# Designs tried in a protein design chat: miniprotein binders against Phosphatase IMPL1, chloroplastic (IMPL1). Part 5

Target 1, 311 residues: Phosphatase IMPL1, chloroplastic (IMPL1), of Arabidopsis thaliana (Mouse-ear cress) (q94f00)
Amino acid sequence: VLSEVSDQTRYPRIGAKTTGTISPAHLLEVVELAAKTGAEVVMEAVNKPRNITYKGLSDLVTDTDKASEAAILEVVKKNFSDHLILGEEGGIIGDSSSDYLWCIDPLDGTTNFAHGYPSFAVSVGVLYRGNPAAASVVEFVGGPMCWNTRTFSATAGGGALCNGQKIHVSKTDAVERALLITGFGYEHDDAWSTNMELFKEFTDVSRGVRRLGAAAVDMCHVALGIAESYWEYRLKPWDMAAGVLIVEEAGGAVTRMDGGKFSVFDRSVLVSNGVLHPKLLERIAPATENLKSKGIDFSLWFKPEDYHTEL

## First folded at step 3 (miniprotein)

Design F5h (from F5 with A17L E18F K21R A24E E25L)
Fold by ESMFold2-Fast, scan of step 3:
Parts: C-alpha cells; structure tokens; sequence
Structure F5h (fold): chain B 311 residues (1-311), chain A 80 residues (1-80)
C-alpha cells in the first residue's frame, strides 16, 4: 500500500534521460522538418486518384506512402548520415552501431487516407539507446473540400506542443466520464477477441470507445486532452515511437497493457492521462496476463539486431 | 551579440517557417526579417539576430545550411 497524490505519475518514464552528443533542440528541429516534409507529399496527394496496392490480407499501401517515406528519409540522411532508420515492415537502413534509431511511419491510417476520412498522420520519432528522445506527428484534419494539418512535437523532458502551444492531458478522474480509444489488428486471434471483450466492457462503463484507425493520431488526442486513454495489441515501433513520447511529455502515463515498463519494441501499449491509468489496468492487465497464459507472444519485436539499448 | 544572416535559398513554400523554427529552437532572438525574391526563382533572406556567443552563431549557420532549398548562409556583424 502506498500513499498517492492525484497529480503524481506512478509509472516509469520512458523518455531518454540524455540525448548524448546531439542536443534535444537539434533532434527536435530535424524530426519536425522530416514530418512536415512527408506531410507536404501527403497533402499534395489527398485529392489525387490513388493507385492502391495490397500487402497481405488487409495491408493497404499507396504510392503516397512510398513517396512520403522517400522524402522523410532524405531529410534524416542529409542531417544524420550515420544514424539507423527503421521504416514500415521492419526495413532497416544505416549503421546498426548508432545510438540513434529513427522510427518512421510515412502515412499512419492508410485506409482512412484511401477513403478521404480525416484521421491519418505522418509520424517521426527518434530513439536514443532505445528510449524516445524527440518526436513529431503531423495530423490531417478536415477531409475533402477543407483539408488542413495540426502539428504535434515533443522532446524528452521538454514538454509537448501542438501548433507551438503547450498541451496537457485531461484531469478526468473517473472512467464513467472518460472518452476512450482503441484499435484492432487484422488478425482475428485470441488477442483480437480479448480486445473486443475489453471494447464491450469499456463502452458500457465509459462515455464511449472510439476506433479511429490511426495510432499516432489516437495518442496525440490523449496528449491534447480530448480523450483519456488509448490501448492496442500488436503495434509496431513505427506506430508508437512518436506518439508515446508526446503523451508522456503532455503529462500522461505509458505502460504495456500488463502494466509493465513500456519499450517501443513491445507488442502492447496503454497510454492515458495518468490519473485513470490504475483504474484501466485493473481490467486490462488481467486480460493481458490471460493472453500470455494462452501462449500469445509478447516478446520484443522489430528491434534491429545489434542496436544497443538501455531498456 | 548582434549579426545579420543572409540566407540564399530556393523560393519555396514553408522556407521562412523552417528558418524561424530553427532560430526559435536554439533560443535565438530575431530582431528583424526581410525577404527579397529574385527573378530566377531564388530568395535572399536577411535576418538580424541576437546570439549569446560565437559558438552559438557557428552552430546556427550550420543548421540553416542543412535546410531544404538553402544554398548559402553568409554573416555580417552588427554590434557596431
């Protein structure tokens, strides 16, 4: 039993304690430039005819995704030629001995982009020795006839910004007053079934649960204080690296869905406004432990071989 | 210390936003800004800035030179 103050964070911080030889300001400058450059490519394409390709059963990729990735890679390589980059589908570029790992999602919410639904983003995060150091997410809003963007950014220990203004998570302290968000993977297995049960339970006891389809947007909405929590199984590093830092720097909490210390390479994430985190874990953590007992693999994934981490 | 930076760049949307953001992130005060657009599609941007020391000035010049579309950065001292 511990004594608790309502505004105190109870969970280990995930942000990097140092950024090594490169300043936080320099890293922030480059993540913002990279994300904005990718977003310019995406914005030019929002009303163009789309040439859609399918990878796997439900993995939808556009020519825009590839063009956005190329633009982001050019910015990162021009500024840090020796850094390691992890792109979508686990593609690795650069020096594996680098302490700096860039996790890039050039178009988060590809299904939403394909339909012109206004919930997708460009997401760029950089890790120092496995821990998030700087992040930027450019969110697309408005939709057909009125497209616009909103820019989020953060550095470890530096706080979180939206369009240059400081942001903070909500102070909602009851699940009954919360707006929650979740997402679902394409595989309909025990993890999917378990999260559908959590969705049903939380929909009944909260103001509602949203399924918007873009993880980076979902996390930024928690950081902005317009939703109280987001959780999902089976997210990849490029889905999470930027958003988790933005949530933490806005005063939120980040853990695995079993309540353990989060790593970008984990297969589950729970982000919240902090104050609701223990209440959410009371329901989510037992469900996640049950999945482990059924043989669902929660080992680290997509961590580049030989990438040095202080996790 | 006060300096004038002369940035020669491609005249592209968002360039001024990136330049001012770099200066802001490094704690540089912008005293004035003037943009001259040239017939060849380039722009010459004059920035009067206040820096803490020569080391900060050298760092900011290197950062500006790395921005997309920037071709050259020149510096003139203004503190009389």
Amino acid sequence: as target 1 above (311 residues)
Amino acid sequence: MKYRLIVEAEDRPGLLLFITRVLELHGINILSIEVERLPDGTARIYLEVEVEDEEQLEEIIKRLEKLPGVKEVRVEKLDE
Scores: ipSAE 0.000, ipTM 0.411, lowest interface PAE 14.0, mean pLDDT 87

Design F5i (from F5 with A17I K21R A24F E25L)
Fold by ESMFold2-Fast, scan of step 3:
Structure F5i (fold): chain B 311 residues (1-311), chain A 80 residues (1-80)
Amino acid sequence: as target 1 above (311 residues)
Amino acid sequence: MKYRLIVEAEDRPGLLIEITRVLFLHGINILSIEVERLPDGTARIYLEVEVEDEEQLEEIIKRLEKLPGVKEVRVEKLDE
């Protein structure tokens, strides 16, 4: 077995080493309240009629996303009026001189929400000087007739929780026994084609690869130990900020898909149970390097212009 | 080769499905099946099966013994 032959490969931790003047516990209280408040808005909308015309479904999604974002923003601003906020809807709000950046996805998995498919979430993460400090994700489960939620949370150095109970990544040590997850963007370019090939390759050698459509849910499933890994190209900070901390605090590993040190502003993420990370990188890292040679841009993105980071 | 398997287990929903799944996964065809419910709440299941060799039979018995609520698996050879 590999773990008997060589030492485990260590990957740099991404969680904040300090949270400055605000305690991790206080940040956690507010990220949990923010995520819960957004989730209450989404829960009110899950049983609204699904108009199958493109305009009707798009309006329901947009209205729900905006209402959830407004509810989350109200919680954050009431508790920390001077913090910087980056949301998918509404863009950048606040003072870029703040060390604290809130990355908010008020409705992750919008296509799933539109169809009533039970894989979407509210995701709230807060960074301290560019590094994840606290996180909460409220996952929607069950689906039509039986909607419910599952709440994930973490602080840097504090461990990860699901519904108040400690969680840990799986101990699966072979790809052949792994359940893997990936996602795809809407652009059908070289990154999309490369990830389709990775999907095919990993489907052939693992227990299967899922494409569930909500990045925060996918990462939380790795943290919970019900999947071994998740990877995707071109995720934005609001897609990743909460989930990556929850995975790391559950004992998992987080890197870029080329194996390099991850930041929330990178354009690729590979999360895993740690044990499988080097084995996954054997296939994923060369494919990612090949994309760079084809001109795919992996520079940092969506970092607010004057936001101070220790990356 | 033909054998009769006698599975003694607690009578519960899903038991036959789990037994059948073990046999299916090993490519075993069930030639006959009989279920006898005993007064003490147990079930005795008689399965006539055809296997390739004794090694396959031993593997099947081992897997059946691991099913929840299975107390004993006995085997009787019917022919070669």
Scores: ipSAE 0.000, ipTM 0.070, lowest interface PAE 26.4, mean pLDDT 86

Design F5j (from F5 with E55K E58L E59F K62R K66L)
Fold by ESMFold2-Fast, scan of step 3:
Structure F5j (fold): chain B 311 residues (1-311), chain A 80 residues (1-80)
Amino acid sequence: as target 1 above (311 residues)
Amino acid sequence: MKYRLIVEAEDRPGLLAEITKVLAEHGINILSIEVERLPDGTARIYLEVEVEDEKQLLFIIRRLELLPGVKEVRVEKLDE
């Protein structure tokens, strides 16, 4: 049967099967309000003068990140006072017995923000028992003299939206016609060198590989259908929680880079338009398995120890 | 990514331990430390550190600025 053949190539859905006592629509309303409120803080800062010293630029970024996070926290706490929040380099706030975990990145792409390069975002995701339930990402576009935003959102099973309109991943079915994206950590270990080799190999066989520097933006670009795939080692939960749900709800596929079922607390992610996913894994999965054999740690990280998950 | 942090602070017992505790709590390894004690009762602490990215660096700068007796944190990127 045709449908059976199609289903055999599908990857496990990562979105929450239920959101418990809080409706998906209510979670969506609050994640979008939270992300937009943080984005208002960031937008106030985009045209502030940048000092020629690193300290002055560093202060602007730090103050903006902190103010954005405070604004997001206020929205979440006002609406759900007993929910658990994960932010700021693994800082935990709230009740660890909550089934709801908010993963907040108040300024994704801080280097880009510092330089006025138009690739940064505010990213807010909420998990129900470890699985993405609702998400919003506010992307900054245009750059100096023409700053604007677009808002991405999704609920588990509800589809993905950009500025209120439904979005879908691309239908590109050949790597040779694909635009791909990746990112890199600072450690120049085996994972870094392996991903540099993947970057080189995929650059040679595709239309190109971008390194834009904001994971949430990169995933939203896959969901929007303007890139075919994004992969990266060693992303943190706040880097991924919103973007992965938006990709999945736009019809994309989300796995670990070894092809296994993805968790927000995993250390690798591969997102794609779905049809290219098996072709990408043919090279990426063996490389990732080789890294495990070399002792690279892919255990879960930044999962609160008392947080109950149904992963 | 390697950076030099320059912490300007009151010269008091335990401050260096508090600074190193902040770095250790965030998995940051200190590559070198130099302390310059000034006649006015202040100290200038030079810390060479390795961080994951700019966001971690900026978070650490903010965290250090919140320590009692820290007046200013400056940074410079190292050539490597």
Scores: ipSAE 0.000, ipTM 0.156, lowest interface PAE 20.8, mean pLDDT 85

Design F5k (from F5 with E58I K62R E65F K66L)
Fold by ESMFold2-Fast, scan of step 3:
Structure F5k (fold): chain B 311 residues (1-311), chain A 80 residues (1-80)
Amino acid sequence: as target 1 above (311 residues)
Amino acid sequence: MKYRLIVEAEDRPGLLAEITKVLAEHGINILSIEVERLPDGTARIYLEVEVEDEEQLIEIIRRLFLLPGVKEVRVEKLDE
């Protein structure tokens, strides 16, 4: 049984063409349960007191992240004991001969979580031979006194959903009417400086650029059609695996920031509503090529050594 | 197409309201509902529903399984 493939007119699809012996529906069931289970742990922690001392705040974040991770791992291992799992900081668990790689971010947007700012998520994606097969992101909304969640999900070829409703990217066809999103790492190097210039340029020509601080949330907002694009340098696989599939299945486009074919293991991502993608690349691709000329490394990273891919 | 859904979950206040909300959000016609309370503190909820296609059925099963305290969702096809 093969899932239906979403039509995408200009850029290569990144979603898996097949999921092997495990159906897309079964993978979806487990990614959604995993993300929900992690989100229940995070929801218990959102109203815990935040100590104004650095130690208390750091402990809350670390404890919540680890508890969420443990809950997600239990769900995945109970359902697929032989699958490979990639967590934050490149931690690998399980059978490296598996075609299935779970990319887990148990708490995306830790700074936002620490401050009670309503832009963080639990993100779970599963890859089949290197390509996204199923995904779920549980976004935290509202903030203090009114916390709630939105659940995003997708399978390769199956479309994207938010709280059970099919979603689609926006039809905005001009940059001057677009709301854009980006993010920044902590290293103040040439990539940081280049993205600050892109931020300035796009702020001048669009309706604005947001810096929300959670990559999975940012990508889901593009898929939902409430923003037109998101880009960032130096994202890790767990930052991207779920969100990129959700964008593509909502009808969006996903490439590297140089316009090349995207892999979850690439160090840059540009997602958009599709129609604006070529206009965004007119500015972003030359800037990214210039960074390569300055010696910035864009080779694949965090791919498990023995993991077989069809990239 | 008509199906019977069998939801096994922790017996708690609000569970039926959450189940019926999922079905209402998907425009599902509920033909009948029956609740059996089990000695172990779980409830078994029988829902006879009319769905447009198998894709809608899979989506409903998925959403019901994600509700807090739901342990299992089974399905049986009903003859017309």
Scores: ipSAE 0.000, ipTM 0.087, lowest interface PAE 23.5, mean pLDDT 84

Design M1
Fold by ESMFold2-Fast, scan of step 3:
Structure M1 (fold): chain B 311 residues (1-311), chain A 80 residues (1-80)
Amino acid sequence: as target 1 above (311 residues)
Amino acid sequence: MTPEELLKQAQELAERAVELDRQGRYEEALELYIEAIELLLQALRLETDPEKRRLIEERIREYMERAERLKEIIESMKRQ
């Protein structure tokens, strides 16, 4: 017996179908502890003076990023000494034969952190054979004089939570009523100019497009239902691994920007509330195909050499 | 130093950084971008004209974004 065929467009789920010998609940406990521990380091740093020298600001960012990473690594290694870890900037630690890959962004939104702008996060995801299995994102809110956090989490097949409460994507079914989000890389090439044109087009037809500067936060806002979609070219695995699972488990859709099946090693992501996904792809997918024809590289990146995937 | 002198020195450093960047000499380019940003921040402290301050802030943002990207490239290359 096959399941009833939906009359709606259905996108392949990206979450792991199994987590092997380690339960989803156990992975979630460690992912949440890791993200919380990193966030405690970042919280200590949020009220440090924003020194006016670039070296002072750069050192604060780098020191906070490294200290947060060290704290997260300690939690992961203490609980799973044999797991593989991919940190930001492509650092690989641990056993490359492991089925479990931890993708860690100890400080997502470093420019926002440097300025005290309240849109940055600690993001921790764990993959099983290349597929997201559990995730937690600790978002920093409020800003100077009133810093606080909210914690997002998910397991594959287990749903998504924000501060212990179940969350769901919005039911907005028209782009003209949607609040959308995007981001831009530092290189001003054809992908950048194409996304600037998408930004312009979507700003004209929607309620607005935001550019907040922290991918994990942006994806969590889609999962929370306060924005309808987020897309960006050239994100790395540590930018995406946690947020994509949280969106999917909140009932959202996740694909590449060409509409194909997403993996965290892909160079583009489109997340949405699901119902808008086909409408967004009508504009985004042709633009992404045109970039491929212009020679923009969309091959997988930052996948550890010996890591086994079922992608 | 006057703001004008700081801006001139920052521009010269940034031009050399761009040239090194184009040659793939990323570590040397990063050092010069950081020095240019430092001088721009000093100029910003001394500048009182709002329009000139805005232009300095735009240059700092541009150089910081490129410097952060170069840090990523350098670290990625060390791990491959």
Scores: ipSAE 0.000, ipTM 0.156, lowest interface PAE 19.9, mean pLDDT 85

Design M10 (from M1 with E28K E31L L32F E35R Q42A R45E)
Fold by ESMFold2-Fast, scan of step 3:
Structure M10 (fold): chain B 311 residues (1-311), chain A 80 residues (1-80)
Amino acid sequence: as target 1 above (311 residues)
Amino acid sequence: MTPEELLKQAQELAERAVELDRQGRYEKALLFYIRAIELLLAALELETDPEKRRLIEERIREYMERAERLKEIIESMKRQ
């Protein structure tokens, strides 16, 4: 489709152009094994009793997070002992001189997991010199009585897969026919207020806006073509590293919410099916520029000290 | 578990809570703070040294204060 080709030239690709000495296929093999291994830990926990008190839920969530992270770390370290790892639960681990940075979220959507709501995931991405090289997300679906998973994966330049089948973003070309997704931070600051106004405006003009509560799942749904866009302020690298590559390799577009070139270390993301990207930016980019004028910081964050990037 | 084992595990959970808190992951941070407090309370029940007990009580107080503040932040989200 001509519109797909033109959309790709409008927005710089974020995926790594090379993966150095380690092949994309080898990175994919390990990233898939890591995500699968973490997901097996999470699957063992999905049917455990849910206490509605914070005490009972905190034990289940923290134990599951730690066990999932340990399982993922074991896979990565066994295969690449000298790589740098940025894990949500473990912080920064390994050799800062490495060109390879693993961004791990062992349980994305912890509130959903705590309640048994079927929107959470294990997310593993690996960057080469700051650019996404390979990714896998294992999404939990079904919910109580019928838990299952679907596995998303991608390599830079290799396309995106769901359960081994090639996937592509939707062809929806009008916001009025779009299903959109967003998320919100916990503090009621100017970014929160601005995104609530964007939520209201887009709810009025689209098929609807969803708030599912797991960024990796949200991005995979855009890549799968069941939603047209996802945007959110103040996401961290482990929230985004895998999902953005999966969207781009499915034919989607990835930018900052001001329309600028995206980095995993940026504080905002807009992913879409590509064809709607300019229409979404017409509203989102001015709102984001207004936040900058109010003093909201959009500088890069959570980039490990001394990690070399080609951003 | 010995008091030393409980304290070591609590420290690991507390370090994770502080990191998540700094990252703005307040719900997850709260869960780790609560688990760390639970282990500190269990260690306090077994600990007989007055100085070690005082330090454990100090850590519990600090984590409880932060946990209460995080509950307030999270509760504000439910108004949306």
Scores: ipSAE 0.000, ipTM 0.278, lowest interface PAE 15.2, mean pLDDT 86

Design M12 (from M1 with K8E E12L R16F E19R E28K E35L Q42E)
Fold by ESMFold2-Fast, scan of step 3:
Structure M12 (fold): chain B 311 residues (1-311), chain A 80 residues (1-80)
Amino acid sequence: as target 1 above (311 residues)
Amino acid sequence: MTPEELLEQAQLLAEFAVRLDRQGRYEKALELYILAIELLLEALRLETDPEKRRLIEERIREYMERAERLKEIIESMKRQ
């Protein structure tokens, strides 16, 4: 339950209000199986030699990504043959008229995976009419010689779990006591420069800002209560679909970086513990509005052309 | 890792990026070009010979130009 203060500063919920003919429990069962199956593929690969040749490193990354994706797709298709799946680079698999859209990231944090740095994940979310309905993220922790996983899950209205235990966002109510997270996209445009300035500004006023390199992990850390906020420009639906639901169901807040109502097809996300959200927006929203005035495109992206949404 | 080792690894990653680019796998190609650029920047940090530094800077420029082009292609594909 949210506190009275959180209720008064409440942002629109993004989770699906209904899941249609398929129960939230059934969606959760399949999303968990899908993420687990992909993670088993990734776990086999974490112990493979990291060769100094490009064939060793880039083939390992590419082969692992492909094998994880194939494993996830098999689980989804076997359980819901008529559902729509959003693949990498905007590829669409399945029935475009389906109300259910699966957003999968078979290996989030590929650079970290390539280096054996312990911050990457398998992320699977399913949307009902554009709104997150169920989610699971399998986070890889420990690193070389001690690899392990944490499994996160949520359903809309059902709360969030980590390794089967209920989780909640932190109660930190001051930015000066907050640990924050951000990330940087590949484009070195005005959005990148603006976020570098936000990074500098928030580093000066908080306990620190982390840049770990895996969006799903970063959002799960907010949901777990070990960080207070995460924000980033230019994330794709598969980067966000699972993590935003897990944050919201852990009691957190999710908006665009201009403070507007979020959808997974938006090009900016701000997640937080809720109580800090207005304080964060005081700095982030004006910066985001300035980017719009400079002509940076924040229109929806990667939404399948025929996919019906209730955004 | 020596500058020569970093340069060799970066070149091989860039060659793989070209193959992925030709297959239309633009986001994967971009990821590999960025990784190659990161290795070249590390090589540049370690290299003390002015002529070798100039060659590394030229290669960074070339890979950055291709990466920028790939970003444009990706952006043109990612319309609502």
Scores: ipSAE 0.000, ipTM 0.160, lowest interface PAE 20.0, mean pLDDT 85

Design M13 (from M1 with Q11F E15K V18L E58R R59A E62L R69L)
Fold by ESMFold2-Fast, scan of step 3:
Structure M13 (fold): chain B 311 residues (1-311), chain A 80 residues (1-80)
Amino acid sequence: as target 1 above (311 residues)
Amino acid sequence: MTPEELLKQAFELAKRALELDRQGRYEEALELYIEAIELLLQALRLETDPEKRRLIERAIRLYMERAELLKEIIESMKRQ
């Protein structure tokens, strides 16, 4: 609706305007297969006998992560042998001149996985010249004795799906009626302290803030309309690439936590149902600017050196 | 060794780990958290009281969560 678009606060779209020589449908086909194949590895692992020693749980996480990654990489390489792949911890595989960059998180929410808490996922996104083109996230639900999955997918301009059904963000228009989500990352620096303050403030003014521990799941819950927003500092491209496209294609908004135009190589993300985005930024943007003034680095990271972007 | 003796040793190690953690001595804290967890797991195998088992399981969970986080912090600091 043109009148609605002209009257709304709008944020720059992050989804790719074109996918080049490979159709969105073909990219979708392969991201879905890749995510499903990784999820099959993870599903086998959740049903294995649990070793509750620290070493046993650590080994289970590491083995499952590596096996899931290998399964996903095999699917991507068989379909697109010349594409560039960015895995966890910045590992780069393939042709740096490729316009297509696959951002893979083979097991998002490793702490939750280790404990059997039902909030973890396999996340696969593909970028075209730096912009999300297609995405799939397989969420694990239920928990011990009743594990199941929920599959999310999107293409740029194609809308978002959950288990084959179109999904849309919520229409909640007041923070006091919102369910919000955040995460804190792994290091206890000034960004962690600042986000703990935001967590406290938003808990006081909303219906509640969740810390579930899997970024891709959190973003998919915003896209599904069961939460209104998710934000976090210091996320890496593999944490964000799939989820941000799914949110945007479900009708949501995606920016940096200072309100600026988002790329998957930025160090902060704020996703929301759109209508609440300005209200959230009212509190989040000043906190983020304060972190910049304290010397916290928000420059782009984990972008492969020779990867060309249209950001 | 009784469950009570194992728990006493485990909580003593955990207290020392917390003090090192507060000082930013993360590698030393991690070692002590791991030792405490190992003793708590031994105590859990010997404990028959359901309420005491629940408390031991809670302590194991909290120390494991902190240990995993410290391991990530240590790795991130090495990559700086």
Scores: ipSAE 0.000, ipTM 0.123, lowest interface PAE 20.7, mean pLDDT 85

Design M2 (from M1 with E38L E57K R61A E68R)
Fold by ESMFold2-Fast, scan of step 3:
Structure M2 (fold): chain B 311 residues (1-311), chain A 80 residues (1-80)
Amino acid sequence: as target 1 above (311 residues)
Amino acid sequence: MTPEELLKQAQELAERAVELDRQGRYEEALELYIEAILLLLQALRLETDPEKRRLIKERIAEYMERARRLKEIIESMKRQ
């Protein structure tokens, strides 16, 4: 019953309540510079004449990913030499006693990038004591011969922006009118088969479910209000850290797929426009509980040893 | 596919690429090396163990280097 349930304020917020000694504005400035710097490396790669042999694509993927990561790391280290950094490769750099953890995905949607399909991004998030504090995602749009970008950003409590304009999640209140998004890892286990069943079910009851292949882009599309929800099992912190804050600050809801309080170190995420969140959980949460009973591990992962969290 | 399945498929493709390379079938060898590299990149993104990730990264570098060499050979042959 919608009149008895307020879905917009129902779920615990995940964004940091404070950012310590560094202001949210300063964190935003650096996270935007870091994401932009990585995106400039990626843009150089997409605008070069493309060798359509697979070797040309393979070289571009590996070299672009590493060059983008190096560019992002340089920006972060130059501004905050004592902060912790968790890269897409799972490598940890810096002082484990730092309250600030940077979660960096230098090229989200590498398969899409390799093929020139316009759904990939550079994603940079910074956590304060385990909670998202600031975020930026640079999305690549257009495709071959017309590449462009959209820049998303947010600070905890500051709202979300796309190209400098405030954004908000959609107000769609019925699943039958919703455009939904999901993703799949390449590990074909019970979680994969369960999500294929959810994909089939939701395809039949909604306006459609997309599988675009870039988690940060998918979350930003929910924040922008062009899709109503995104869910996926087995995402890593660098896949989620920026996008979840952007969704929450755009007025959306973020939980685990069992409906519990989310952290970026969790192995499942459900983001939505808030209004649909309870309706989505009616189907998703029982499926996720069933996976736990089958022995699928949902414990926290990739949390750096000795990193202090308030989770 | 699991990381182990991706690594196994990449290894099989790479072994076939090496054999084609030995036979002077450079274009076919190049295609298989590239397929192996793409599977290794997928495995790298799924793998959580630092030591296994290091080994995958080394394997990618090795195959990339050979693939680049084969590309040079193929281009030189077409010019003749």
Scores: ipSAE 0.000, ipTM 0.139, lowest interface PAE 20.9, mean pLDDT 84

